# Ledger of designs, part 33: VH-VL binders against Rho GTPase-activating protein gacT (gacT)

Target 1, 189 residues: Rho GTPase-activating protein gacT (gacT), of Dictyostelium discoideum (Social amoeba) (q54nl0r163to351)
Amino acid sequence: VPLTQVPCRAGSNVPIIIEKLIDHIERTSLNSEGLFRIPGVDLTINQYIKLFDNGEDVDVSPIEPYTAAGLLKRFFRDLPVFVPQSINKRVVSLFIDEEGKKKPVDMEILSNLRVLVHQLPTVHFEVMQELTNLLGKLMSRSDQNKMTISNIAICLVPTLNCVPAIVTYSIQMHDFFYNEVFPQHHLYY
Below, E stands for the ipSAE of ESMFold2; O stands for the ipSAE of OpenDDE; V2 stands for 0.75 times the mean of E and O plus 0.25 times the DockQ between their complexes.

## First folded at step 13 (VH-VL; framework fv_masavibart)

Design si3 (from sg4 with light chain S36N; at its last look DockQ between E and O 0.82; V2 from the best seeds 0.78)
Fold by OpenDDE, look of step 13:
Structure si3 (fold): chain C 189 residues (1-189), chain A 121 residues (1-121), chain B 110 residues (1-110)
Amino acid sequence: as target 1 above (189 residues)
Amino acid sequence: QVQLVESGGGVVQPGRSLRLSCAASGFTFSSYSMYWVRQAPGKGLEWVAYISWDGSDKYYADSVKGRFTISRDNSKNTLYLQMNSLRTEDTAVYYCARVDEYEIGYYFDLWGQGTLVTVSS
Amino acid sequence: QSALTQPASVSGSPGQSITISCTGTSSDVGSYNYVNWYQQHPGKAPKLMIYDVSNRPSGVSNRFSGSKSGNTASLTISGLQSEDEADYYCSSYTDDYTYVFGGGTKLTVL
């Protein structure tokens, strides 16, 4: 099911499943070592996916950390598309020169990355915002949960099926994205 | 020029140890995750070990887990593979390869020429 | 981990177009657009030919193209040349945060 067709609450473009899971994970699971790396219980994940797919009012409070994280990952993995390939390709072009060599990253490149992120559909953009916020919080506790930027990237970038830069820079430069990217979506749409 | 150069291969007896090195040049080594990939004679490619760009994450194939250790020295632009308790089935050409998991993507865009490790009694 | 499934060999005449398939599962090829193709000549290291299903690195001939449908990725080589004779390997990211290679395909140019 496309992201835009997933049920949302009134006044929000973020799917209910994402809102509930992110809230739950933030409250209960951020200190869990290997969160998003250590697999949850597949049977439980499948059960909850079915419940959400049926539009049921699902209580996620009983879900243990790794299963909750796994459920969130599964949701994204099952999306037909989160980041369009056209955007992925254009993001890559920001970091590679005409000879195919990597360019030194500067504010111009980051500014252009911002523009491309703003080209995401509204629901995708808002979901990315919430996810980035979650992952930023996760990374800030890496001393305890061992989820460094490297660990987060290897888990989430493939899950989202996107170019790493979209995730790594949004997390690494959380303040920039929080203050200057996400609040200005309407400027580039 | 951008390149990877493996070294340290040779002939060893089973149970012995060997340390491989991979020297990187022409690019920012610390910006890339690194892999060891091996190829037994006449066989296909098999990933052996992974180390993230910052060294915070390591993965090993089940076949080498507990015996091999991957490491890197970014100040020396060098990747290492410590191979202990070598077995005959470890005989292969060992390649180092880079992956830009931070910015670009999940593929090996640069390979070394490989170094042959032969484990035989 | 089990290897992705490739045909053991394919052949074609100069100028022809050939396709190499790479079949995985919903845990690798079917779930991610991180399918890559590598060319390997005898005694040489692998060379990246296609990345992320269909992207071509700089310096790689436009005769090489990639696609994916379901759990099967495909490498197509058009205008076959003698220099294309080599082994070809596909790879994919997997759910367990690793990469899996195909068994390899030997391409013979007749």
Scores: ipSAE 0.739, ipTM 0.904, lowest interface PAE 0.6, mean pLDDT 93
Fold by ESMFold2, look of step 13:
Structure si3 (fold): chain C 189 residues (1-189), chain A 121 residues (1-121), chain B 110 residues (1-110)
Amino acid sequence: as target 1 above (189 residues)
Amino acid sequence: QVQLVESGGGVVQPGRSLRLSCAASGFTFSSYSMYWVRQAPGKGLEWVAYISWDGSDKYYADSVKGRFTISRDNSKNTLYLQMNSLRTEDTAVYYCARVDEYEIGYYFDLWGQGTLVTVSS
Amino acid sequence: QSALTQPASVSGSPGQSITISCTGTSSDVGSYNYVNWYQQHPGKAPKLMIYDVSNRPSGVSNRFSGSKSGNTASLTISGLQSEDEADYYCSSYTDDYTYVFGGGTKLTVL
């Protein structure tokens, strides 16, 4: 199912399943060692997927940390597209030159990346904002949960099927990407 | 000119040790995570060990856990594989390969030429 | 460790087009758009030909193209040339947070 077709509450652009899972994980799971890397219970994940697919008002409060994280990853894994290919291609062009060499990263590249992130469709943008906000909180507790940026880049970011810079920089520089005011009319094209 | 060059391969008996090196040149080594990937003669490719760009995370294939240790020295642009308790099934060409999972993606855009390790009695 | 299925060999005449298949599961090719193709000439290192299903690195001929449908990815080589004779490996990212490779396909140019 396309992300734009996943049910949202009135007045929200964040799908109900995402909203519930992120809220639950934030309240209960951020100190769990290996969150998003250690697998949850597949049978339980499958059961909750069926409940959400049936349109049920699902109570996520009983879900243990690793199963909640696994369910969130399964949601993204099952999406047909999260980041449009047109955005992915333009992001690659920021980091790799015409000869195929990787460019040194500077604030011009990062500002252009921010512009491209803001060009995501509204639902996709708000989901990315909420997800990367959660992941920033997870990373800030890496002394306890062991989820460093390198672990996140290996075990969670690939599930999104996008150029990793979109996610990794959004995690590490969340305010820059989502909370700072910037001139949006200076586009990189 | 960007390249990776492996060294340290040779012929050894089972139970012995070897240390492989992979020298990087022409690019910023510390920006890349590294893999060791091996290929037994006439066979396909098999990943062996992983180390993140800053060395903070390491992972191993089950077939080598406890016997092999991956490490890197970013000041020398060099990747290492310490191979202990070698077995006949470890006989392979060993490649090093780079990946930039922080910015670019999940593919090996550069491989070394490989170094042959032969374990036989 | 090899989980992706490729044909053992394919052959074609100069100027023809050929396609090499790479079949996995929903835990790799089906779920991840990180399907890559590598060319390996005898005694040489693998060389990246296609990344992320269908992208060509700079310097790779546009005769090489890639696609994916369901759990199967495909490498297509048009206008076969003698230098295309090599082994070809697909790879994919997996739910185990590592890479899996195909068993390889020997391409013979007749």
Scores: ipSAE 0.804, ipTM 0.903, lowest interface PAE 0.7, mean pLDDT 91
ESMFold2 (binder alone), look of step 13: mean pLDDT 89; pTM 0.900

Design si4 (from sg4 with light chain S36H; at its last look DockQ between E and O 0.04; V2 from the best seeds 0.00; counts 0 for: pae O 10.0 > 2, placed apart)
Fold by ESMFold2, look of step 13:
Structure si4 (fold): chain C 189 residues (1-189), chain A 121 residues (1-121), chain B 110 residues (1-110)
Amino acid sequence: as target 1 above (189 residues)
Amino acid sequence: QVQLVESGGGVVQPGRSLRLSCAASGFTFSSYSMYWVRQAPGKGLEWVAYISWDGSDKYYADSVKGRFTISRDNSKNTLYLQMNSLRTEDTAVYYCARVDEYEIGYYFDLWGQGTLVTVSS
Amino acid sequence: QSALTQPASVSGSPGQSITISCTGTSSDVGSYNYVHWYQQHPGKAPKLMIYDVSNRPSGVSNRFSGSKSGNTASLTISGLQSEDEADYYCSSYTDDYTYVFGGGTKLTVL
């Protein structure tokens, strides 16, 4: 099902399944070694997916860390589109010069990447904001959980089906991308 | 001409080390992430190790983790594979391969000719 | 061991079409569109023929096409020519965050 059709609470643009899972993971799981990399229990994931699909008021508190992370990943894997291909294409062009050579990353490129992230549809933007906020908290505890930015990228970027820079810079520079006010939006097309 | 050329293969005893090199020419090497892929004689392809374009990220197959080290020198357009504690099952042709420019799908659009490593008593 | 299943061999006559299958699971081919195809002539390095299921790199003949249904990807070669005789490998990203290759398919042109 499209992300815009997944149920949300009134006044929220973040799907209920995402809100519940992120809250649960944040409260219980951030110190778990290999979170998002170590697989959860597929049978349990399938059972919870059926409950959410039925519109049930689902209690996620019993879910162990790896299965909760796996359920969150399964949600993104099953979306038809999370990051529109048009956004992916424009992001790629930020990193390539007129000769087709990859540019060194600087603040001009990052500011333009921020503009493109803000052009995601509203639900997609707010879900990305919440996901990358959680992943930033996970990364900050990498000496316990072993989830460095590299480990997070290898296990999540392919699941999200997007250009890595969208996710990795949102994680590493979350405040810059989501909390700072900036004067203009520029589009690369 | 756009090419990758491996060197450093040879015959070694188990437990010894080898260092493979991969020289890039005809393209901007520093813009591409790289893989080592190997092929045992008469067998299929197996990925070995990955390094990002700037060297900041590295990944290894479980079969070589802790024994092999991938590295690169962008000023010399050269990729390296340090292979320590070699075993007979490491016998293979070793290819360096260029990852797609945008790193979305991790496909290999350019391969070297390969260098043979034989680990034998 | 390979997680992707390919037939060991396929054959066809010049001018015919043939299809090589690459069957994985919901943990690789079924979940990801990062399925690629490589051609390898004897004694030579592999060459990319199809990436991301169905895309042809520049310089690859339009006789080569790719598709996917469920857990199975397919490489189709139309207008078969003698120079198409080679080994063909599929590859895919997996849930274990690794890349796997199929075991390879030897194509013989009769």
Scores: ipSAE 0.014, ipTM 0.599, lowest interface PAE 8.6, mean pLDDT 87
Fold by OpenDDE, look of step 13:
Structure si4 (fold): chain C 189 residues (1-189), chain A 121 residues (1-121), chain B 110 residues (1-110)
Amino acid sequence: as target 1 above (189 residues)
Amino acid sequence: QVQLVESGGGVVQPGRSLRLSCAASGFTFSSYSMYWVRQAPGKGLEWVAYISWDGSDKYYADSVKGRFTISRDNSKNTLYLQMNSLRTEDTAVYYCARVDEYEIGYYFDLWGQGTLVTVSS
Amino acid sequence: QSALTQPASVSGSPGQSITISCTGTSSDVGSYNYVHWYQQHPGKAPKLMIYDVSNRPSGVSNRFSGSKSGNTASLTISGLQSEDEADYYCSSYTDDYTYVFGGGTKLTVL
């Protein structure tokens, strides 16, 4: 099911499952070592997916950390598209010079990345914002949870089916994204 | 059946070039990142190169950096390794191996049979 | 990167249990549960036996198990059989999408 067709609460474009899981993970799971890397219980994940698919009011509070993270990953994995490939390709181009070599990242590149992120559909943009915030919080506790930027990227980049730069720089340059990118989300409503 | 099949190996002189191919079948090739791993005769395994699922990201071992180029054609379900300026120490069986990025750990769950590259004068 | 440290060889009799160690550093094996084990018979490609320290792929005998303590991961093979005679390699993912392998361990079944 496309992201835009997933049920949302009134006044929000973010799917209920995403809001609930992100909130739950933020409150209960950020200190869990290997969060998003250590697999949860597949059976439980499948059960919850079914509940959400049925439109049930699901209580996520009983879900243990790794299963919650796994459920969130499963949701994204099952999306037909989260980041359009056209955007992925353009993002890659920002970071590569004419010779195909990686460019040093500067504010110009980040500004251009902002422009591309703003080209995401509204729902996708808002979901990205919440996810980025979650992952930023996760990374900030990497001393305990061992989820470095690399570990986060290895888990989430393929899950989102996007290029690494979208995940890594949104997290690493959190201040820029928080202050300069995501605050403009109201322009899409 | 799910499989990887390497080809292109052979005997070459130092300084020459060789291009290896790895044909994937039985699975969605574009969903996997790919690695080249080599094994010198009687020696251990050594990673050579990495390419992401869409080819946008590439990494090389220091021993081959600047000489080898990894690439892929997802429309053909094929992985490539262009080897330039070959050295005697490049002599090895070259394996292609897939990594399911949706699985944890980035482990190699599928290997090809390998193709032998011999660099000798 | 430097290879992970494995014993050059181990041996056991049929029915016995043997353990192969894989020692890294606090920056790799000691920090993460991303150690994998591969079995390689002569003239054959490596086969994944254990991933992420202790997970067993489908089709792999339950005689194979993995664990980790500190900077050392271990592969244990119980009920040793003649077909287990092979080379075993541990490996770990690195931050830059690279891999480091152990030097390999030759297992001989007596």
Scores: ipSAE 0.006, ipTM 0.530, lowest interface PAE 10.0, mean pLDDT 88
ESMFold2 (binder alone), look of step 13: mean pLDDT 90; pTM 0.923

Design si5 (from sg4 with light chain D52Y; at its last look DockQ between E and O 0.03; V2 from the best seeds 0.00; counts 0 for: pae O 4.6 > 2, placed apart)
Fold by ESMFold2, look of step 13:
Structure si5 (fold): chain C 189 residues (1-189), chain A 121 residues (1-121), chain B 110 residues (1-110)
Amino acid sequence: as target 1 above (189 residues)
Amino acid sequence: QVQLVESGGGVVQPGRSLRLSCAASGFTFSSYSMYWVRQAPGKGLEWVAYISWDGSDKYYADSVKGRFTISRDNSKNTLYLQMNSLRTEDTAVYYCARVDEYEIGYYFDLWGQGTLVTVSS
Amino acid sequence: QSALTQPASVSGSPGQSITISCTGTSSDVGSYNYVSWYQQHPGKAPKLMIYYVSNRPSGVSNRFSGSKSGNTASLTISGLQSEDEADYYCSSYTDDYTYVFGGGTKLTVL
């Protein structure tokens, strides 16, 4: 199921399943040790996936933290495409020169990465914005939940099947990537 | 010269301990997470232990949990593997390898030459 | 056993092209593009040849190429040379700290 075909509320570009799960996790689960690393209950995840696929108005409030996180991961894993491969290739080219050597990171590279993030299709961009906002809140509580940026990069980012820089820099520099005005900001209009 | 160099391998009896070192040079060691990966003689590759770039997170393969401890000293550009309660099945060449899961990751772009650990009566 | 399946051996003549397969599952090679290939000469460390299915790092000849279809990744070596004789390993990463490796393929240049 393409992401653009997943049901949204009127006036929103964030799918209902993602909106509900992110809100639930944010309100109930951010202090859970190992969130997104410790697996949830697969049977329960499968049950909720079927309910959402049937178009039912699903109550996510009874879902325990690890299963809610697992359900969100399952949603992204099952997408045919979240980050287009053309964007992934261009991101690699920002960090790797023509000879295949890794470039020192500077603000020019990061500004160009921001431009590429803004070239995501609108639904994908807004989902990435909401997801990385949630992950920033998770990381800020890493003393409690043990989900450092390195753990997030190992256990969650791969589920998005993308070059990790797209997500890791968006988490740590969220304002720079999503809230600041810049010359190419209009490129995604 | 970008390189990783392992040391500390040798022949030991079962139940004994050994400490491996991996010296990094020519790159910013603290920007990379590190793995120990082993290869038994004539066999394939098997990951053993992981440590994040700042040392805050460590993970182990089930076969070595509770016996092996990974650590690093970023001020000395050195990675370590403390191997306790060694078994004959731990006999292998031990490699250190780097990964940058923060930027362009999920593959090992640099390996050491390895150090042989033989556990034998 | 190994989680990724490779043929035990493959051979080709100098100048020929050969392909080494690496078959996983829908949970690794099929779902994720974190596939890499390593060359290992006898007594030497593995050397990265391909990452992200098809990307070549610095110093790797364009004679080496990678691709993926379904649950199978492939390493293709064109214009075989005697220096290409080695063991070749594929690897896949998913969504935890674990790496899965293939059992290896010995390439012989006839």
Scores: ipSAE 0.765, ipTM 0.886, lowest interface PAE 0.7, mean pLDDT 90
Fold by OpenDDE, look of step 13:
Structure si5 (fold): chain C 189 residues (1-189), chain A 121 residues (1-121), chain B 110 residues (1-110)
Amino acid sequence: as target 1 above (189 residues)
Amino acid sequence: QVQLVESGGGVVQPGRSLRLSCAASGFTFSSYSMYWVRQAPGKGLEWVAYISWDGSDKYYADSVKGRFTISRDNSKNTLYLQMNSLRTEDTAVYYCARVDEYEIGYYFDLWGQGTLVTVSS
Amino acid sequence: QSALTQPASVSGSPGQSITISCTGTSSDVGSYNYVSWYQQHPGKAPKLMIYYVSNRPSGVSNRFSGSKSGNTASLTISGLQSEDEADYYCSSYTDDYTYVFGGGTKLTVL
């Protein structure tokens, strides 16, 4: 099911399942070692997916940390597309010089990345914002949960089917993204 | 109404140039990548050129690479195809079509009526 | 890239069900669910009938359905009607960031 067809609350473009799961994970699971890396219970994940697919008012509060994270990953994995391939390709080009070597990240590259991120549809943009916020909080507690930027990338990049730079730099350059990139999402309403 | 309208087709001699236009209406043109697709008389569909929504990315079929140039003006809701060094095998109905890359993507959900290009001596 | 393989022609009587196959490779149909089908009547532009293997756009009859297995996608038309007589083309996304079309299938309603 396309992201824009997933049910949302009134006044929000973010799907209900994402809002509920992110809120739940943020409140209960951020200190869990290996969150998003350690698999949850597949049977439980499948059960909850069916509930959401049926449009039921799902209570996520009983879900244990790894299963909650797994459910969120499954949601993204099952999306037809989160980041368009054309954007992924262009993002890669920002970080590679003419010789094919990786460029050091500077404000020019970040500015260009901002432009590309703003090319996302509104729903995709807002979902990315919420996800980035969650992953940033997760990383900030890496001493406890062991989810370094590398571990997060290993888990989420394939799940989102996007280039690593979109995930890694959105998290690492948190101040830039939250102060200069994401606030503009209100302009799309 | 959502539609695409091609224009600029006609009869030209080999080696000459022709510029096709595709006018979009009824939707946000700048949100969609666009394709030119052609169909020789009595033949199948063949993609010709691709341009991303902002024009930063372009691709061409090998058969037209170096001769054709795709471009767009989002302020005018118009897609263009500059066709140089035309050959007899370029004779076809040329369609413009939009592509969705954001949802379940990678399909041509809107086509123009086509414009006929005939290359003959 | 080479065209996807379709039968040149298929035929059926009114009320019957027919299937059109579209065979690609692991670089297109086999790797992606971005398979679409188009109907083209003589002298008309192609019309999207199926996208993402099995989804119908609004306004398309539920007599049209799509499926995929391995490197082969299929379009099924049930309850065949005279107006279904047309050319049908499949298309798929490819690894090289472009699209490929099938050779087309002429459907005749007897």
Scores: ipSAE 0.033, ipTM 0.676, lowest interface PAE 4.6, mean pLDDT 90
ESMFold2 (binder alone), look of step 13: mean pLDDT 89; pTM 0.907

Design si6 (from sg4 with heavy chain Y107W; at its last look DockQ between E and O 0.82; V2 from the best seeds 0.84)
Fold by ESMFold2, look of step 13:
Formats: structure tokens, C-alpha cells, sequence
Structure si6 (fold): chain C 189 residues (1-189), chain A 121 residues (1-121), chain B 110 residues (1-110)
């Protein structure tokens, strides 16, 4: 199912399943060691996936941390497309020159990356914003949960099937990407 | 000239140790995570050890856990593999390879030429 | 460490096209678009030919193309040349947060 077809609450561009899982994880799970790296219970994940797929109003409050994180990852894993490959290819081109050599990162590259992130469809953009906000909170507690930016880059970012810079810089510079005024901000697409 | 060059291979008896080095040049070494990948004679490729770009995270294949230690010195642009308690099954060409999972993606865009480690009695 | 399944060998004549398959599971090729192909000439290091399923790095001929369907990735080489004779390995990211490689395919150009 395309992300744009997943049910949202009235007036929201963030799917109900994502809102519920992010809120639950934020309230209960940010200090859990290895969150998103340690697997949850597959049978429980499969059961909740069926409930959400049937359109039921699912209560996520009983879900333990690793299973809640696993369910969120499974949602992204099952999407046909989260970040369009045309955007992914253009992002790689920001960091690699015509000779295939990696460019030193500067604010021009990061501003161009921000432009590309804002070209995501509205639902995809807002989901990325909420996800990377959660991951920033997770990373800020890495002394307790051991989820450094490098761990996030190897255990969670691959599930999104996107170029890592889209996520890693969104986590570390969240205000720059999502909270500063942007001339061509997408309201709906 | 962008390159990786391994050294330190040789012939050793089982139970002995070797230390491999991988010298990086022509690029910003500290922006890349590094892998050691080995290839036994006539066989395919097998990852051995991983170290993140800043050295904060290290992971090992089950076959080498507790025996091999990966490390890096970003000021010297050098990657290391300390191989203790070597077994005949460790006989292989050892490659270092880079990946940039922070910015670019999940592929090895540069490999060294390899260094041969032979473990035999 | 598991391996992705590749044919042991494949052959073709100059100017022909060949395809090398790489079959994994839903825990690797099926779930991750991080599929890469490496060319290895005898006695030399592997060289990246394809990344992210179908993308070519700078300097790699457009005769090399990649695709994926389900749990199987494919490398296609068109217009075969003698220099294409080599071993080819696929690789995928995995649910274990590292890489798995294929067993390798020896390409012979007749």
C-alpha cells in the first residue's frame, strides 16, 4: 500500500499507525538499550500488522519497547516506496563529484539537501519529520540506550531504503531541515 | 590518488598472532566506516570486522569474535586488524574496504589490493 | 555467514548480452534496495560496478545494468568484451545489519 493511502486522522498528514507508535515509543521506550537494534517478538508484530491492515482501532499501549520499535520498522519495510529513487539519486549527486570523489560537506550542500527533502510528497515529508524527531530524542539518550548516530545509521536507516544523509542530517540538524522558514514549503502534494 | 593498501600478511602457525594494517590515502579517512573482508583461496567474499568512522562502534563475524580486534587511528589514516589465536580456517586474502553509511549508502566503493594470510603447521 | 545464490559460471560470445542472477531472501535482497555488484579480475581487488540495485558509479560502462524482482537481483552485461571476463559477486544489506555476499559467478567470454 502506498503511504498516501494509509489512513490519517482528520486534518493530519501522518498515518494513524505512525502517530500511535511514535507517541508510544517516545513515552515508554527511549531508555531501552538497543532500541531498533534488538528484535521484538515476530509473532506479536505479525498480529498487530493484521489488526492495522483490517482497519481496526488498535490499542498500542500494551506493546513492549522492542516489539513497538520492530512494528514501526516493519511498517516502513512493507511500504512500496518511502523516498522516491529519483530523490535518492539526486541526493547522492550532492555528495559525489563528476569524478566519483566525495565532496567536503558545507552549508551549500546541506541547503541543497534541504531543498530535496522538501520535495518529498507532503505525507512522506511529515512522516520523515516525525520519525527523525523521535530518533533525535533517542540519540540524545545514547549514553543509556547505546543508540549512537552510527548505530541508527546501520540498524534503522536501511529499513527506509533511502540515502543515509536524508535521515542522519535530519536527526542532527532537525531545526535546519524542518523548523526554519522555507520559501517553497510543501503544504499538500 | 585515492587508495587503500593492506600490509602485514604472512605465513604463521595455528595459535599465533598477526596484525594487519590498511593505509588510506587521497581521501578523508575519518568520514568512512571500514570493513575487513576476507577471501579464502578459491572461495567467495566474507565480511570479518566492522568499525564506524569515529571508532565508536565495532562488530565482528561470529567466526572471529573474541579472537580478532579491529581498530583505527584517524590521525594516521590507518585501519588495523589484530588477529589472535589464528586457525587454518583463517587462511585468506584480507581486504580493507570503505563504506559511508552516514552520508552516501551501503556499498563498498573502494577496496585495497589485499594481503595474504596463510595459517599452516 | 550465509551466502546469496549465484550460478557458478556463465558464458557468452563477444557482442552478446548475459545476465547473472543473485537470489536471497526477504531478510536481504527482498527487503533492501542496497544491492551491489562487484567485478573481480584474477589476482585483483573487487571493483564496484552497480550499487543500490541499478545505479552505476562514475566511470562504469553503461553496458552494465542491474535490476531486482522479489528476492532476486540481476546483473546484465550487454555488448560483451574480453575485459568483462572475471568473477562477479553480488552483495546485499541484511536484517543482521551487515552485508552478505553471493558465492560468485565466473564469466567466460568465448
Amino acid sequence: as target 1 above (189 residues)
Amino acid sequence: QVQLVESGGGVVQPGRSLRLSCAASGFTFSSYSMYWVRQAPGKGLEWVAYISWDGSDKYYADSVKGRFTISRDNSKNTLYLQMNSLRTEDTAVYYCARVDEYEIGYWFDLWGQGTLVTVSS
Amino acid sequence: QSALTQPASVSGSPGQSITISCTGTSSDVGSYNYVSWYQQHPGKAPKLMIYDVSNRPSGVSNRFSGSKSGNTASLTISGLQSEDEADYYCSSYTDDYTYVFGGGTKLTVL
Scores: ipSAE 0.778, ipTM 0.887, lowest interface PAE 0.8, mean pLDDT 90
Fold by OpenDDE, look of step 13:
Structure si6 (fold): chain C 189 residues (1-189), chain A 121 residues (1-121), chain B 110 residues (1-110)
Amino acid sequence: as target 1 above (189 residues)
Amino acid sequence: QVQLVESGGGVVQPGRSLRLSCAASGFTFSSYSMYWVRQAPGKGLEWVAYISWDGSDKYYADSVKGRFTISRDNSKNTLYLQMNSLRTEDTAVYYCARVDEYEIGYWFDLWGQGTLVTVSS
Amino acid sequence: QSALTQPASVSGSPGQSITISCTGTSSDVGSYNYVSWYQQHPGKAPKLMIYDVSNRPSGVSNRFSGSKSGNTASLTISGLQSEDEADYYCSSYTDDYTYVFGGGTKLTVL
């Protein structure tokens, strides 16, 4: 099911499942070692996916940390597309020159990355914002949960089927993205 | 020139130790995750060990876990593989390879020439 | 950590097109676009030929192309040349956050 067709709460463009899971994870699971890397209970994940697919009002409060994280990952994996390939390709071109070599990263490249992120559909953009916020919080506790930026990237980037830079820079520059990039979505939409 | 150059291979008896090095040049070494991949004679490629671009994360194949240690010195643009308790089945050409997991994607875009490790009695 | 399945060997005449298949599972090829192909000549290191299923690195001949359908990725080499004779390996990101390689395919140019 496309992201735009997933049920949302009144007044929000973020799917209910994402809002509930992110809230739950933020409240209960951020200190869990290996969150998003250590697998949860697959059977439970499948059960909750079915509940959400049926449009049921699901209580996520009883879900243990790794299963909650796994459920969130499964949700994204099951999406037909989160980041359009056209955007992924253009992002790559920001970091590689015409000869296929890496370019030194500067503010211009980051500015262009911002522009490309802003080209995401509204729902996708807002979901990315919430996810980035979650992952930023997760990374800030890496001393305890061992979810470094590299560990987060290897777990989440493939799940989102996107270019790493979209995730890594948004996380590493969390404050900048959250305060200055995401609020300006309509400027580039 | 962008390149990786492995060294440290040789012939060693089972149970012995060997330390491989991989020297990087021509690119920002600290921006890339590094992998050791080995290839037994006449066989395919096998992932051995991983270290993230900043060295914060390390992971190993089950076949070498507890025996091999991957490390890196970004100031020296060098990747290492400490191989302890070597076994005959560890005999292989060992390649170092880079992956731009931070920016670009998950594939090995640069390989060294490899260094042969032979474990035999 | 089962290897991706490749044919042991393929052959073709100069100028022909050949295809090498790489069959995985829903835990690797089927779920991710991080499929890559590598060319390896005897006594040489692997060389990246295709990344992200179908993209060519700079300097790689446009005779090489990649695709994916379901759990199977494919490498096609058109206009086969003698220099293409080599071993070819596919690779994919996997659910266990690592990479898996195919068993390799020996390409012979007749």
Scores: ipSAE 0.914, ipTM 0.951, lowest interface PAE 0.4, mean pLDDT 95
ESMFold2 (binder alone), look of step 13: mean pLDDT 89; pTM 0.901

